# Ledger of designs, part 26: VH-VL binders against Uncharacterized protein mtre-1 (mtre-1)

Target 1, 142 residues: Uncharacterized protein mtre-1 (mtre-1), of Caenorhabditis elegans (q09347)
Amino acid sequence: YHQYRELKCSTPTNSIRGGPDRAECHLVLKAEELETGRPVPTGLGCWQEDHDGEEREYCDIVCPKSHTVFISYIDQGHRACFNFITYQVEKRNDEHVLWRSGKCLNSTVNYRIGCKFDDPFETQFKSDNEIFAHLRARARRV
Short names: E, the ipSAE of ESMFold2; O, the ipSAE of ESMFold2 at other seeds; V2, 0.75 times the mean of E and O plus 0.25 times the DockQ between their complexes.

## First folded at step 14 (VH-VL; framework fv_guselkumab)

Design k3 (from i2 with light chain Y100W; at its last look DockQ between E and O 0.35; V2 from the best seeds 0.00; counts 0 for: pae E 12.9 > 2)
Fold by ESMFold2 at other seeds, look of step 14:
Formats: C-alpha cells, structure tokens, sequence
Structure k3 (fold): chain C 142 residues (1-142), chain A 122 residues (1-122), chain B 111 residues (1-111)
C-alpha cells in the first residue's frame, strides 16, 4: 500500500543556495503518485532540535508505521542540501521525520517522498481531520 | 482581514489576449494556495486550477489544462489568470479563492474575490 | 453535468425547513473527503456556508446545518427567511479527477 508526500520548502526570495532567510516548509498529502494532493498549512508538524551541536529542523511527513520510506526526487538546483549530511529521513518510534540542517535550512528545496505500508493508510487515519490533529499535536510537543 | 481584490470587468473580441489579476492582502500570500473558479452565465461553479505563490507550483483541472495559464507575482501578492486567444465561450465570471484549512478540515475555499466579468463578443 | 448532483431548485415558505441534497460517488463523498457548502446571493461571490460536512464559520446562523452519509451530503435550512434566496453549491475533492468538484447548484426560492 502506498502514500506519497511532497515536502516543499522555500525562502521569501526563493534562494536555492542558502541565504540569510530561513525556509518555510509545507507538506502535500497524496494517496496516488500523480494526483494534485492535499496541501497542509505551512509549518505544521515541524520543529527544531540540536543534534550533537548541529541545529536541525524536523518535519513529520505523516508516514507512521511505514516499513519503507524513500525520497524519490529532490529539486533544489544548487547543492545546499546533501543526503545524510544536511538532510535525511529518520525513523522515530513509529513515525518518520525529515530533517534539514546547515545551508539546507536556508534553501528552497522540494522533496518527493514515497511511503510503503503493510496495511491500508486509512487504518491509521480515518479522515483528514485525524491527520491534522496529529500534525497539531506534533507542533504542541515542541 | 483577509481580502482578495480582482481586476475590473473586461470586454474583448475573439482572438485577443487577456490577463486578469487577484491581489491578496491580510495574510501570508506566499503560504496559501489560490484557486481560480469559472462561472459561465446561468451556470454553476467550475474549478480551473490552483497555484502556490511561494514557489509557483501550479496545478490545473484536466478540463482547463492547456486552455489558460495561472501564475503569480509574490512580490506584489498577486495571482493571475491568462488567455492567449479568447473565444466567445470564455464569456464568464471568474473568481479567485483562497484554498485553506478551517480547523482540521481539508481543501475548502474560505475567501473569495469579488469576481471579474469577462465578455467576449464580436 | 457535475460529478456531484444537486436538485436544480427547491422552495419553501418563510419559517419552514428546506433541505438540499448533494449526491456523489465512492471517489469523492463516498471516500473520506469532506463536503463543504457555499452560498451565492444574487450578484455576489460565493461565500463559505458549511465546512467539514457540518461546521459553521463564524457569522453563519445555526439554522444552517449540514450532514454527510454514504455517498451523499445534505444542507438543511430551518426558519427560512427571504434573505436566504440564493444559489447553494456543495463541494468536495475527487481523487479520480484529481481535483476539486462542485455540485451543479440549487436555486432556493422563498415563497
């Protein structure tokens, strides 16, 4: 069973090479790979942590209990975001988050993400309302 | 207060080009999708497409793909709907509307522009 | 013809109850997608009336109510008033069409 996500991050000036301004990210929820998708309000489900002296911003990509999560495409133009160096998908408990750091935090970048599940996604979220409650609860925890 | 203010009515002839506008204010323009909706005379509402002004991500209804161009200029908080060659069948009222979440609910159009009447006739 | 079917018109006397139906399919209302309703007064832009099947925005009187069951949704108006004369549209998302869909609209006449 598949779900798809787009995580779209942009700076006020659409800088692609890391500038002075922090990017804001929004998530797009897709049940089918090619659909338009259901955009989530900017910033919901994102927070910052220090990781071994490095600042990171984490965003919940709404793929809980997924057995396989992968980034199928990244559109950034100039290289400010490097896999495993300044971004990566990380599993925390039953949840999956995408983190960014360094110049990637200040860069316009778009991620296309796939999530694979053993059970239909709707066994975890009955409606869009449950997805948004999940994301709001994430924001309240930080 | 959130407002969407559209450009004024247009009277055009078939074959002419046209670009109408929708200026957003009272909210973060670059952080919300804006959609365009057509209403032909005496008819219902038809979704045409949406744009995210923050990065210009644009998506069209299949019925309107290739028929119009949707764009935005985020520096002036304005979205656009454009025809390269108008037809008489393009005569309609055109609304812009903000795609938003109200509470926890998905993909509703919470604020609408006043509409732009486009009349295409010989 | 719209994917979401509404009656072309309904009517009622002042003070009465009127309902407007919105019938869809398993690719929209029959899935977990919410139904929203818009009121379009004569000569004006549509205005959000009901969202998320049954919720009212601030400023919408509680005599307007909505519900969803199976592949259909319904808008109910009680205590009908002359200013309720308008066109009413339901709206949802359709995954097969990859987009937003509106019902054909219902003209409400207050007799």
Amino acid sequence: as target 1 above (142 residues)
Amino acid sequence: EVQLVQSGAEVKKPGESLKISCKGSGYSFTSHWIGWVRQMPGKGLEWMGIIYPGDSDTRYSPSFQGQVTISADKSISTAYLQWSSLKASDTAMYYCARLEWSGDYFSLFDYWGQGTLVTVSS
Amino acid sequence: QSVLTQPPSVSGAPGQRVTISCTGSSSNIGDFYDVHWYQQLPGTAPKLLIYGNSNRPSGVPDRFSGSKSGTSASLAITGLQSEDEADYYCQSYDKSLSGWVFGGGTKLTVL
Scores: ipSAE 0.006, ipTM 0.568, lowest interface PAE 12.8, mean pLDDT 84
Fold by ESMFold2, look of step 14:
Structure k3 (fold): chain C 142 residues (1-142), chain A 122 residues (1-122), chain B 111 residues (1-111)
Amino acid sequence: as target 1 above (142 residues)
Amino acid sequence: EVQLVQSGAEVKKPGESLKISCKGSGYSFTSHWIGWVRQMPGKGLEWMGIIYPGDSDTRYSPSFQGQVTISADKSISTAYLQWSSLKASDTAMYYCARLEWSGDYFSLFDYWGQGTLVTVSS
Amino acid sequence: QSVLTQPPSVSGAPGQRVTISCTGSSSNIGDFYDVHWYQQLPGTAPKLLIYGNSNRPSGVPDRFSGSKSGTSASLAITGLQSEDEADYYCQSYDKSLSGWVFGGGTKLTVL
């Protein structure tokens, strides 16, 4: 069973190599890879943490209980976002997050993400309302 | 101070093209959705579509899909609404509005432009 | 189009209380899909009046209040004044239409 996400991050000046302004991200929920999808409110489900002296911004990509999460494509002009260096998808407390750091935090980038589940995603949340409530509660625990 | 300033009134003939603008200032233009809303003479408000200028993610109301084009130029903090071929029935007031699609108050149009009157007549 | 239903008009005398209803459904008005209210004075653009069901932005008098119960919302105006004469619109999001929905509008007349 598959779900897809786009995490779209942009700065006011469309910076691609970093810059003075933090990128802001919004997530798009997709049941099929090529559909338009349903937007999640901007800023919902993202937070910042210090990780061993490195600032990171984590975004919940709404793939709970998935057994496989992967990034299928990254759309960026300059490679300020490098896998394992300035971004990565990781599993945290049975949920999946994408973190960004360094110049990636201040860069325009789009991520296309796939999630695989043992059961249909729709059995986990009855509506987008439940997804958004979950994201609000998670962000406030940081 | 957040401001949305729209281009001036237009008088056009059927079949002509038109592109009207909405310039945002006093906020991060690329971090908020901008929507377009139609108000026909003496009628209520109708959502036409929205755009996220940061990445040009654009969504249309089914009633307007294929009939207008919404775009943005984030380098000059401006959103656009465009017709390729106007009809007399396009005569209306058109508003841009900033959508607060974030946090606890998503789906909110918190700031509105002054409106652009479009008159289409022979 | 009548997705959110408002009365076409309401009236009241100066100093009185009036209410304007906004009736929707679970696909638009619910615990997550807040209701917002806009005031449109004659000849002007709409202006945010109430957001998140019941919150007033800075500069809106406390005689304006909002509430939501189930799939309906209500705007109340107390101490009615002639400057309150305007059109009032409720607004929410509708997941079935994948879009923003406005009520049909209510013309408030101050007698």
Scores: ipSAE 0.006, ipTM 0.572, lowest interface PAE 12.9, mean pLDDT 84
ESMFold2 (binder alone), look of step 14: mean pLDDT 93; pTM 0.947

Design k4 (from i2 with light chain D31E; at its last look DockQ between E and O 0.74; V2 from the best seeds 0.00; counts 0 for: pae O 2.3 > 2)
Fold by ESMFold2, look of step 14:
Structure k4 (fold): chain C 142 residues (1-142), chain A 122 residues (1-122), chain B 111 residues (1-111)
Amino acid sequence: as target 1 above (142 residues)
Amino acid sequence: EVQLVQSGAEVKKPGESLKISCKGSGYSFTSHWIGWVRQMPGKGLEWMGIIYPGDSDTRYSPSFQGQVTISADKSISTAYLQWSSLKASDTAMYYCARLEWSGDYFSLFDYWGQGTLVTVSS
Amino acid sequence: QSVLTQPPSVSGAPGQRVTISCTGSSSNIGEFYDVHWYQQLPGTAPKLLIYGNSNRPSGVPDRFSGSKSGTSASLAITGLQSEDEADYYCQSYDKSLSGYVFGGGTKLTVL
């Protein structure tokens, strides 16, 4: 069973190499890889933490209990977002998050993400408003 | 106060080009998707496409792919709908609308422009 | 032809109840996707009337109500008033058309 996500991050000037302005990100929910998708409000489900003195921004990508999460595509123009260095998808407490750091925090970048599940996604969420509520509760808990 | 203000009515001939505008104010223009909706005379609403002005990501309804161009200039908080060669069948009212959320629900159009009437006749 | 089917017209007398249906399919209303309703008064732009199947924005009277069941949705209007004379549209998302969809619209006439 598959679900797809886009995480879309942009700066005011669309810088791809860092710069003075923080990118703002939003998630796009998709059941099929090539559909228009349903955008989530900017910033919802994202938060910041310091990791060993380095600032990171984490975004919940809404793929709970998936057995496989992968980035299928990242835009070709980025100059500041490198896997393992300034971004990574990681699992936290049965949730999957994408974090960004360093110059990637201030860079325009778009991720296409695939998630594979053993069970239909509706076993986790019965509707889009449950997904929205999950992301709102995430912000309150962090 | 969120507002979407559209450019004025247009009277055109077949084969002419046209670019109509939708200026957003009272919110962060670059952080919200803007959609375009057609309403032909006496007919219903048809979704044409959406754009994210923050990065100009543009997505079209299959019925309108290749028929129109949706664009934005975020420096002046303005979205555009344009035709390279108008047809008489393009005669319609065109609305811009903000794709947004209310309460815990999303994928809705919460604010609409006043509409731009486009008339294409010989 | 819209993927979401609405009756072309409905009518009622002041004080009466009317219902407007919105019939979709498993690729839209039958999926995760919520139904929203818009009112278009004569000569004006559409305005959000009901969101998330059954919720009213501020300023919308409680005589407007919405529901969703299976692949269909319904807008009910009670206590009809002459100001309710308008066109009404349902809207959702359709995964097979990869986009947002509006119903064909229903003209409400208050007799």
Scores: ipSAE 0.671, ipTM 0.884, lowest interface PAE 1.8, mean pLDDT 89
Fold by ESMFold2 at other seeds, look of step 14:
Structure k4 (fold): chain C 142 residues (1-142), chain A 122 residues (1-122), chain B 111 residues (1-111)
Amino acid sequence: as target 1 above (142 residues)
Amino acid sequence: EVQLVQSGAEVKKPGESLKISCKGSGYSFTSHWIGWVRQMPGKGLEWMGIIYPGDSDTRYSPSFQGQVTISADKSISTAYLQWSSLKASDTAMYYCARLEWSGDYFSLFDYWGQGTLVTVSS
Amino acid sequence: QSVLTQPPSVSGAPGQRVTISCTGSSSNIGEFYDVHWYQQLPGTAPKLLIYGNSNRPSGVPDRFSGSKSGTSASLAITGLQSEDEADYYCQSYDKSLSGYVFGGGTKLTVL
């Protein structure tokens, strides 16, 4: 069973190497890898944490209880976002989140993400309203 | 507060080009997808495509792929629908509409422009 | 043909209840995708009426309600008023078409 996500992060000027402005991110929900998808509101399900003195922004990617999560593609020009250095997918309990830090926070970058489950996604959410409630329960950045 | 204002009616001949506009105000234009919807005379609504003005990511309905160009100029908060060569069958009302409900839901068209009537006749 | 099927017209007298159906398939309404409804008054643009199957935006009267069951959705209008005379469209997302889809529309006539 599978689901796909895009996490789209952009700055006002589409800076790709870290600039003066923080990128804003939104999730696009997809059942198949190649489809239009259903974008959720910008910033929904994202928050900031301090990790060892470094600011990180975390975004819930809506892949609860998945056994396999992978980033299949990263669309960035110059590499401001490096795996394990300035971004990573991290498991928190039954949830998966993507975090970004450093110059990646101020860079336009798009992630294509795949999630694999033992059970159909519909066992987690039966409607878009439940997905929205899940993401809203996580505080949006002010 | 949220408004989508479209350009005025157009009367064109087959083979001519056309670019119609949709200007958004009262919200963060670059943070919301915007779509185009066609309504043929006496017919229903048809989704044509969407664009994210923040990065110009553009996605088309299969029925309209290659038939029109959707674009945006975020510096003036304006989305566009463009034909390189109009056909008589392009005669219709065209609406722009914002995709998503101001952070309260998604996958819906919450605010609509007033429409642009395009008439293509020889 | 429309992937979401609506009756071409419905009618009712003032004060009555009418319903408008929206019949889809397993690739849209039969998935977990929600149904939204729009009202198009004569000579005007569509306006959001119901979202997320049953939620009502601010300013929409309580007499409008929506529901979803199986591969179908329904818009109900109680206490019918003459100003309710309009075209009504359902809308969802279709996995097979990889995009947004509208019903064919229903003309409501208040008798």
Scores: ipSAE 0.583, ipTM 0.866, lowest interface PAE 2.3, mean pLDDT 88
ESMFold2 (binder alone), look of step 14: mean pLDDT 93; pTM 0.947

Design k5 (from i2 with heavy chain S102E; at its last look DockQ between E and O 0.93; V2 from the best seeds 0.00; counts 0 for: pae O 2.6 > 2)
Fold by ESMFold2, look of step 14:
Structure k5 (fold): chain C 142 residues (1-142), chain A 122 residues (1-122), chain B 111 residues (1-111)
Amino acid sequence: as target 1 above (142 residues)
Amino acid sequence: EVQLVQSGAEVKKPGESLKISCKGSGYSFTSHWIGWVRQMPGKGLEWMGIIYPGDSDTRYSPSFQGQVTISADKSISTAYLQWSSLKASDTAMYYCARLEWEGDYFSLFDYWGQGTLVTVSS
Amino acid sequence: QSVLTQPPSVSGAPGQRVTISCTGSSSNIGDFYDVHWYQQLPGTAPKLLIYGNSNRPSGVPDRFSGSKSGTSASLAITGLQSEDEADYYCQSYDKSLSGYVFGGGTKLTVL
């Protein structure tokens, strides 16, 4: 069973290789890889943590109990976001999050993400309202 | 407060180009998707597409893909809808609307522009 | 025609109750996607009336109510008043059309 996500991060001036302003991110929920999708409010489900002295911003990508999560495409002009260095998808219990750090925090970048499940996604959420509520409660779950 | 102010009515001939505008104010323009909606005379509302001005990501309804161009200039908080060659069938009222949330629900249009009437006749 | 089917018109006398149906399918209302309703008064832009199937934004009287069941949604108006004369649209998302969809609209006439 598949679900798709985009995580869209942008700065006020569309800086692609760092800059003075932090990018703000929002999630786009998709059942098919290439559909328009349903954008979630900007910043919802994202939070900051210190990881061994490095600032990171984590965003829940709403793929609970997924056995496989992969980035199928990353859209950035200059490479400020490098896998395993300034971003990565990380599993926390039954949840999956994407974190960013370094110059990637201040850069415009878009991720296309796929999630594979053993069970239908409807076993986790019955409506977009439940997804929204999940994202609002996210900070307590990390 | 939040406002979407559209450019004035247009009277055009078939084959002419046109670009109409929607200026947003009272909110963070670059952090919210803006949609365009067509209403032909005596007909219902049709979603045409949306744009995220923060990075200019633009998505079209299949019915409108290739028929119009949606764009934005975030330096002046303005979204645009444009045609390279108008047809008589483009005669309609065009609204911009903000794709947003209310309460705990999203994927709705919370604020609408006043509309731009486009008339295309020979 | 729209994938969300509404009756083209409904009518009622002042003080009466009317309902407006919005019939969809498993690709829209029958899936994850909530239903929202808009009121369009003559000569004006649409305005959000009901969101998330049954919720009223601030300023909308409680005589307007909404519901969703299966693949259908319904807007109910009680205590009908002359200012309720307008066009009403349901709206959702359709995964097969990859986009937002509005119902065909219902003209409400207050007799």
Scores: ipSAE 0.629, ipTM 0.883, lowest interface PAE 2.1, mean pLDDT 90
Fold by ESMFold2 at other seeds, look of step 14:
Structure k5 (fold): chain C 142 residues (1-142), chain A 122 residues (1-122), chain B 111 residues (1-111)
Amino acid sequence: as target 1 above (142 residues)
Amino acid sequence: EVQLVQSGAEVKKPGESLKISCKGSGYSFTSHWIGWVRQMPGKGLEWMGIIYPGDSDTRYSPSFQGQVTISADKSISTAYLQWSSLKASDTAMYYCARLEWEGDYFSLFDYWGQGTLVTVSS
Amino acid sequence: QSVLTQPPSVSGAPGQRVTISCTGSSSNIGDFYDVHWYQQLPGTAPKLLIYGNSNRPSGVPDRFSGSKSGTSASLAITGLQSEDEADYYCQSYDKSLSGYVFGGGTKLTVL
């Protein structure tokens, strides 16, 4: 069973690499690979953590219990976002998140992501509002 | 307050080009998708496409792919709908609308422009 | 013709109840996608009336209500008033058409 996601990160000036401003990200939800998709509000489901003295921004990509997550394409003009160095898809229990760090935090970049599941996605979320509520809960202050 | 202000009514001849505008204010223009909706005389609403002004990512309804161009100029917080060669069948009211959320629900149009009437006649 | 089917018109006398149907399929309303409703008063732009199948934005009176069941949605208006005379549209998302869809619209006439 497949689901598709885009994580779209852009700066106010659309700087391709390492601009003065942080990029803001939003998720686009797709049930089929070739569809318009349903954009989620900017910033929902994203948070910051320190990792060994370096700030990272994590975004939930809404692929819970997925056994396979792959990035099919990354759209960037420069190599500010480099796999395993300044970004990575990471599994946390039954969830998958994408983190960015360093110059990638200040860069415009779009990720196309595929997720494979053992069960239909509808067994985990019964409607789009459940997905939204899930992402909103990650914005709660802790 | 959020506002979407569209350019004024247009009267054109078949074969002419046209670019109508939708200026957003009162919100972060580059961080929200904006869409275009056609309403032909006496008919219903038809979604044409959406654009994310932050990076100009543009997506079209299959019915309108190749028929119009949607674009944005984020430096002046303005989205555009453009025809290279108008047809009489393009006569309609055109709305811009912000694709957003309310409560825990999304994929809805929360603010609409006032509309731009386009009339194409010989 | 839209994949979301609405009756072209409905009518009622002041104080009565009317319903407006929105019939879809398994690729839109019959899936987990939410249904939203818009009111378009004569000569004006559409305005959000009902969101997430049954929720009212601030300022929309209780006499407007919505529901979703199976492949269909319904807008109910009770206590009908002359200012309710307008066109009403349902809206959803359709994964087969890869985009947003509006119903064909329903003209409400208050007799």
Scores: ipSAE 0.538, ipTM 0.862, lowest interface PAE 2.6, mean pLDDT 89
ESMFold2 (binder alone), look of step 14: mean pLDDT 91; pTM 0.933

Design k6 (from i2 with light chain S96R; at its last look DockQ between E and O 0.72; V2 from the best seeds 0.00; counts 0 for: pae O 2.3 > 2)
Fold by ESMFold2, look of step 14:
Structure k6 (fold): chain C 142 residues (1-142), chain A 122 residues (1-122), chain B 111 residues (1-111)
Amino acid sequence: as target 1 above (142 residues)
Amino acid sequence: EVQLVQSGAEVKKPGESLKISCKGSGYSFTSHWIGWVRQMPGKGLEWMGIIYPGDSDTRYSPSFQGQVTISADKSISTAYLQWSSLKASDTAMYYCARLEWSGDYFSLFDYWGQGTLVTVSS
Amino acid sequence: QSVLTQPPSVSGAPGQRVTISCTGSSSNIGDFYDVHWYQQLPGTAPKLLIYGNSNRPSGVPDRFSGSKSGTSASLAITGLQSEDEADYYCQSYDKRLSGYVFGGGTKLTVL
């Protein structure tokens, strides 16, 4: 069973090499790879942590209990966003998050992400409202 | 408060080009998707497409793919709908609407422009 | 053709209850996707009336209510008033059409 995500991050000037302005990110939820998708409000489900003196921004990609998560495509990330260096998908408990750091935080980049599940996604969330509540709980973390 | 203000009514002839506008205010224009909806005379609402002004990512309804161009200029908080060659069948009211959420939901059109009437006739 | 089917018209007398149906399929209402409702008063733009199947935005009175069951959704209006005369549209998302879909619309006439 498959789900697809886009994580879309952009700066005011669409810089791809880092710059003075922090990118804002939002998730787009898709059941099929090529569909229009349902955009999540900008910033929802994203938060910042200090990781060994380096700031990271984490975004929940809404693939709970997925056995396989992969980035199938990266647009505009070739100068500031590098896998394992300034971004990566990380598993936290039964959740998957994507983090960015360094100049990637200030860079326009779009990720296309696939998630594979043993069970239909409907067993995790019954509606968009439940997805929203899940993401709001992330945003309220202290 | 959130407002979407559209350009004024247009009377055009077949074959002419046209670009109508939708200016957003009272919110972060670059952080919200905007959609266009057609309403033909005496008919219902039809989703045409959406755009994310932050990066100009544009997605079309299959029924409108190749028929119109949706664009945005984020420097002036304005989205556009345009035709390269109008047909009489393009006569309709066109609305822009913000695609986001109200309360605990998303994927709905929470604020609408006043509409732009486009009349195409000889 | 609209993927979401609404009756073309409904009518009721002041004070009565009317319902407006919105019938879809397993690729939209019968699935994960919520239903939203819009009111279009004569000569005006559509306005959000009900969202997330049953929630009311600020300023919408509680005599408007919505529900979803199976592949169908319903808008109910109780205590019908003359100012409720309008066109009503349901809206959802369809995974097979990969996009947003509106119902064909229902004209409500207050007798």
Scores: ipSAE 0.629, ipTM 0.876, lowest interface PAE 2.1, mean pLDDT 88
Fold by ESMFold2 at other seeds, look of step 14:
Structure k6 (fold): chain C 142 residues (1-142), chain A 122 residues (1-122), chain B 111 residues (1-111)
Amino acid sequence: as target 1 above (142 residues)
Amino acid sequence: EVQLVQSGAEVKKPGESLKISCKGSGYSFTSHWIGWVRQMPGKGLEWMGIIYPGDSDTRYSPSFQGQVTISADKSISTAYLQWSSLKASDTAMYYCARLEWSGDYFSLFDYWGQGTLVTVSS
Amino acid sequence: QSVLTQPPSVSGAPGQRVTISCTGSSSNIGDFYDVHWYQQLPGTAPKLLIYGNSNRPSGVPDRFSGSKSGTSASLAITGLQSEDEADYYCQSYDKRLSGYVFGGGTKLTVL
């Protein structure tokens, strides 16, 4: 069973190579690969943590209990986001999150993400509004 | 207060180009999706597409893909709907609307522009 | 033809109750997606009337209510008043073909 996500992060000037302003991210939810997707409002499901003195921004990608999460495509033009260095998909209990750090926080970057499940996704959320409520619990004002 | 203010009515001939506008105010324009909806005379509402002005990510209804261009100029908080060559069948009322959330629910249009009437006649 | 089917018209006497149906399929209403309703008064832009199947935004009287069951949704209006005469649209999301989708619309006439 598959779910698809787009995590799209952009700066006010759409700076590709890191700049003065922090990127804002928004999530697009897809149940099937080719659908239009349901955009989630910016500011939901993302938060900041310090990790060994380095600030990270974590975004919930809504793939609970997924056995496989993979990034199928990264669009960043110029490199400021490097896997395991300035971004990573990380599992926290039954949740998966994507974090970014360093110059990646100030860079326009888009992630195309796939999630594979043992059970249909609908067994974990009864409706779209439960996904939204989950993300609101993590939202920060920006 | 959130407002969407659209450009005025247009009377055009077939084959002419047209770009109509929707100016958003009272919210962070670049952080919210905005959509366009067509209503042909005496007919219902049809979703045409949405755009995220922050990165210009634009998604079209299959029925309107290749028929119109949706764009935004985030420096002046304005979204656009554009035809390169109008047809008589493009005669309709066109609304912009913000794709948003209320309470714990999303994928709804919470604020609407006043509409722009486009008339295309020989 | 709309993905979401509504009756073209409904009517009722003042003070009475009417319902407006919105019938979809497993790719929209009968699946995972919420239903929203819009009221379009004559000569005006649509306005959000019901969101998330059954919730009223501020300023909408409690005589308007919504529900969802299976592949269908319903808007109920009780205590009909002349000012309720308008067009009503359901709206949802379809994961296969149309993306965001409106029903064909229902003209409510208050007799």
Scores: ipSAE 0.608, ipTM 0.872, lowest interface PAE 2.3, mean pLDDT 89
ESMFold2 (binder alone), look of step 14: mean pLDDT 91; pTM 0.939

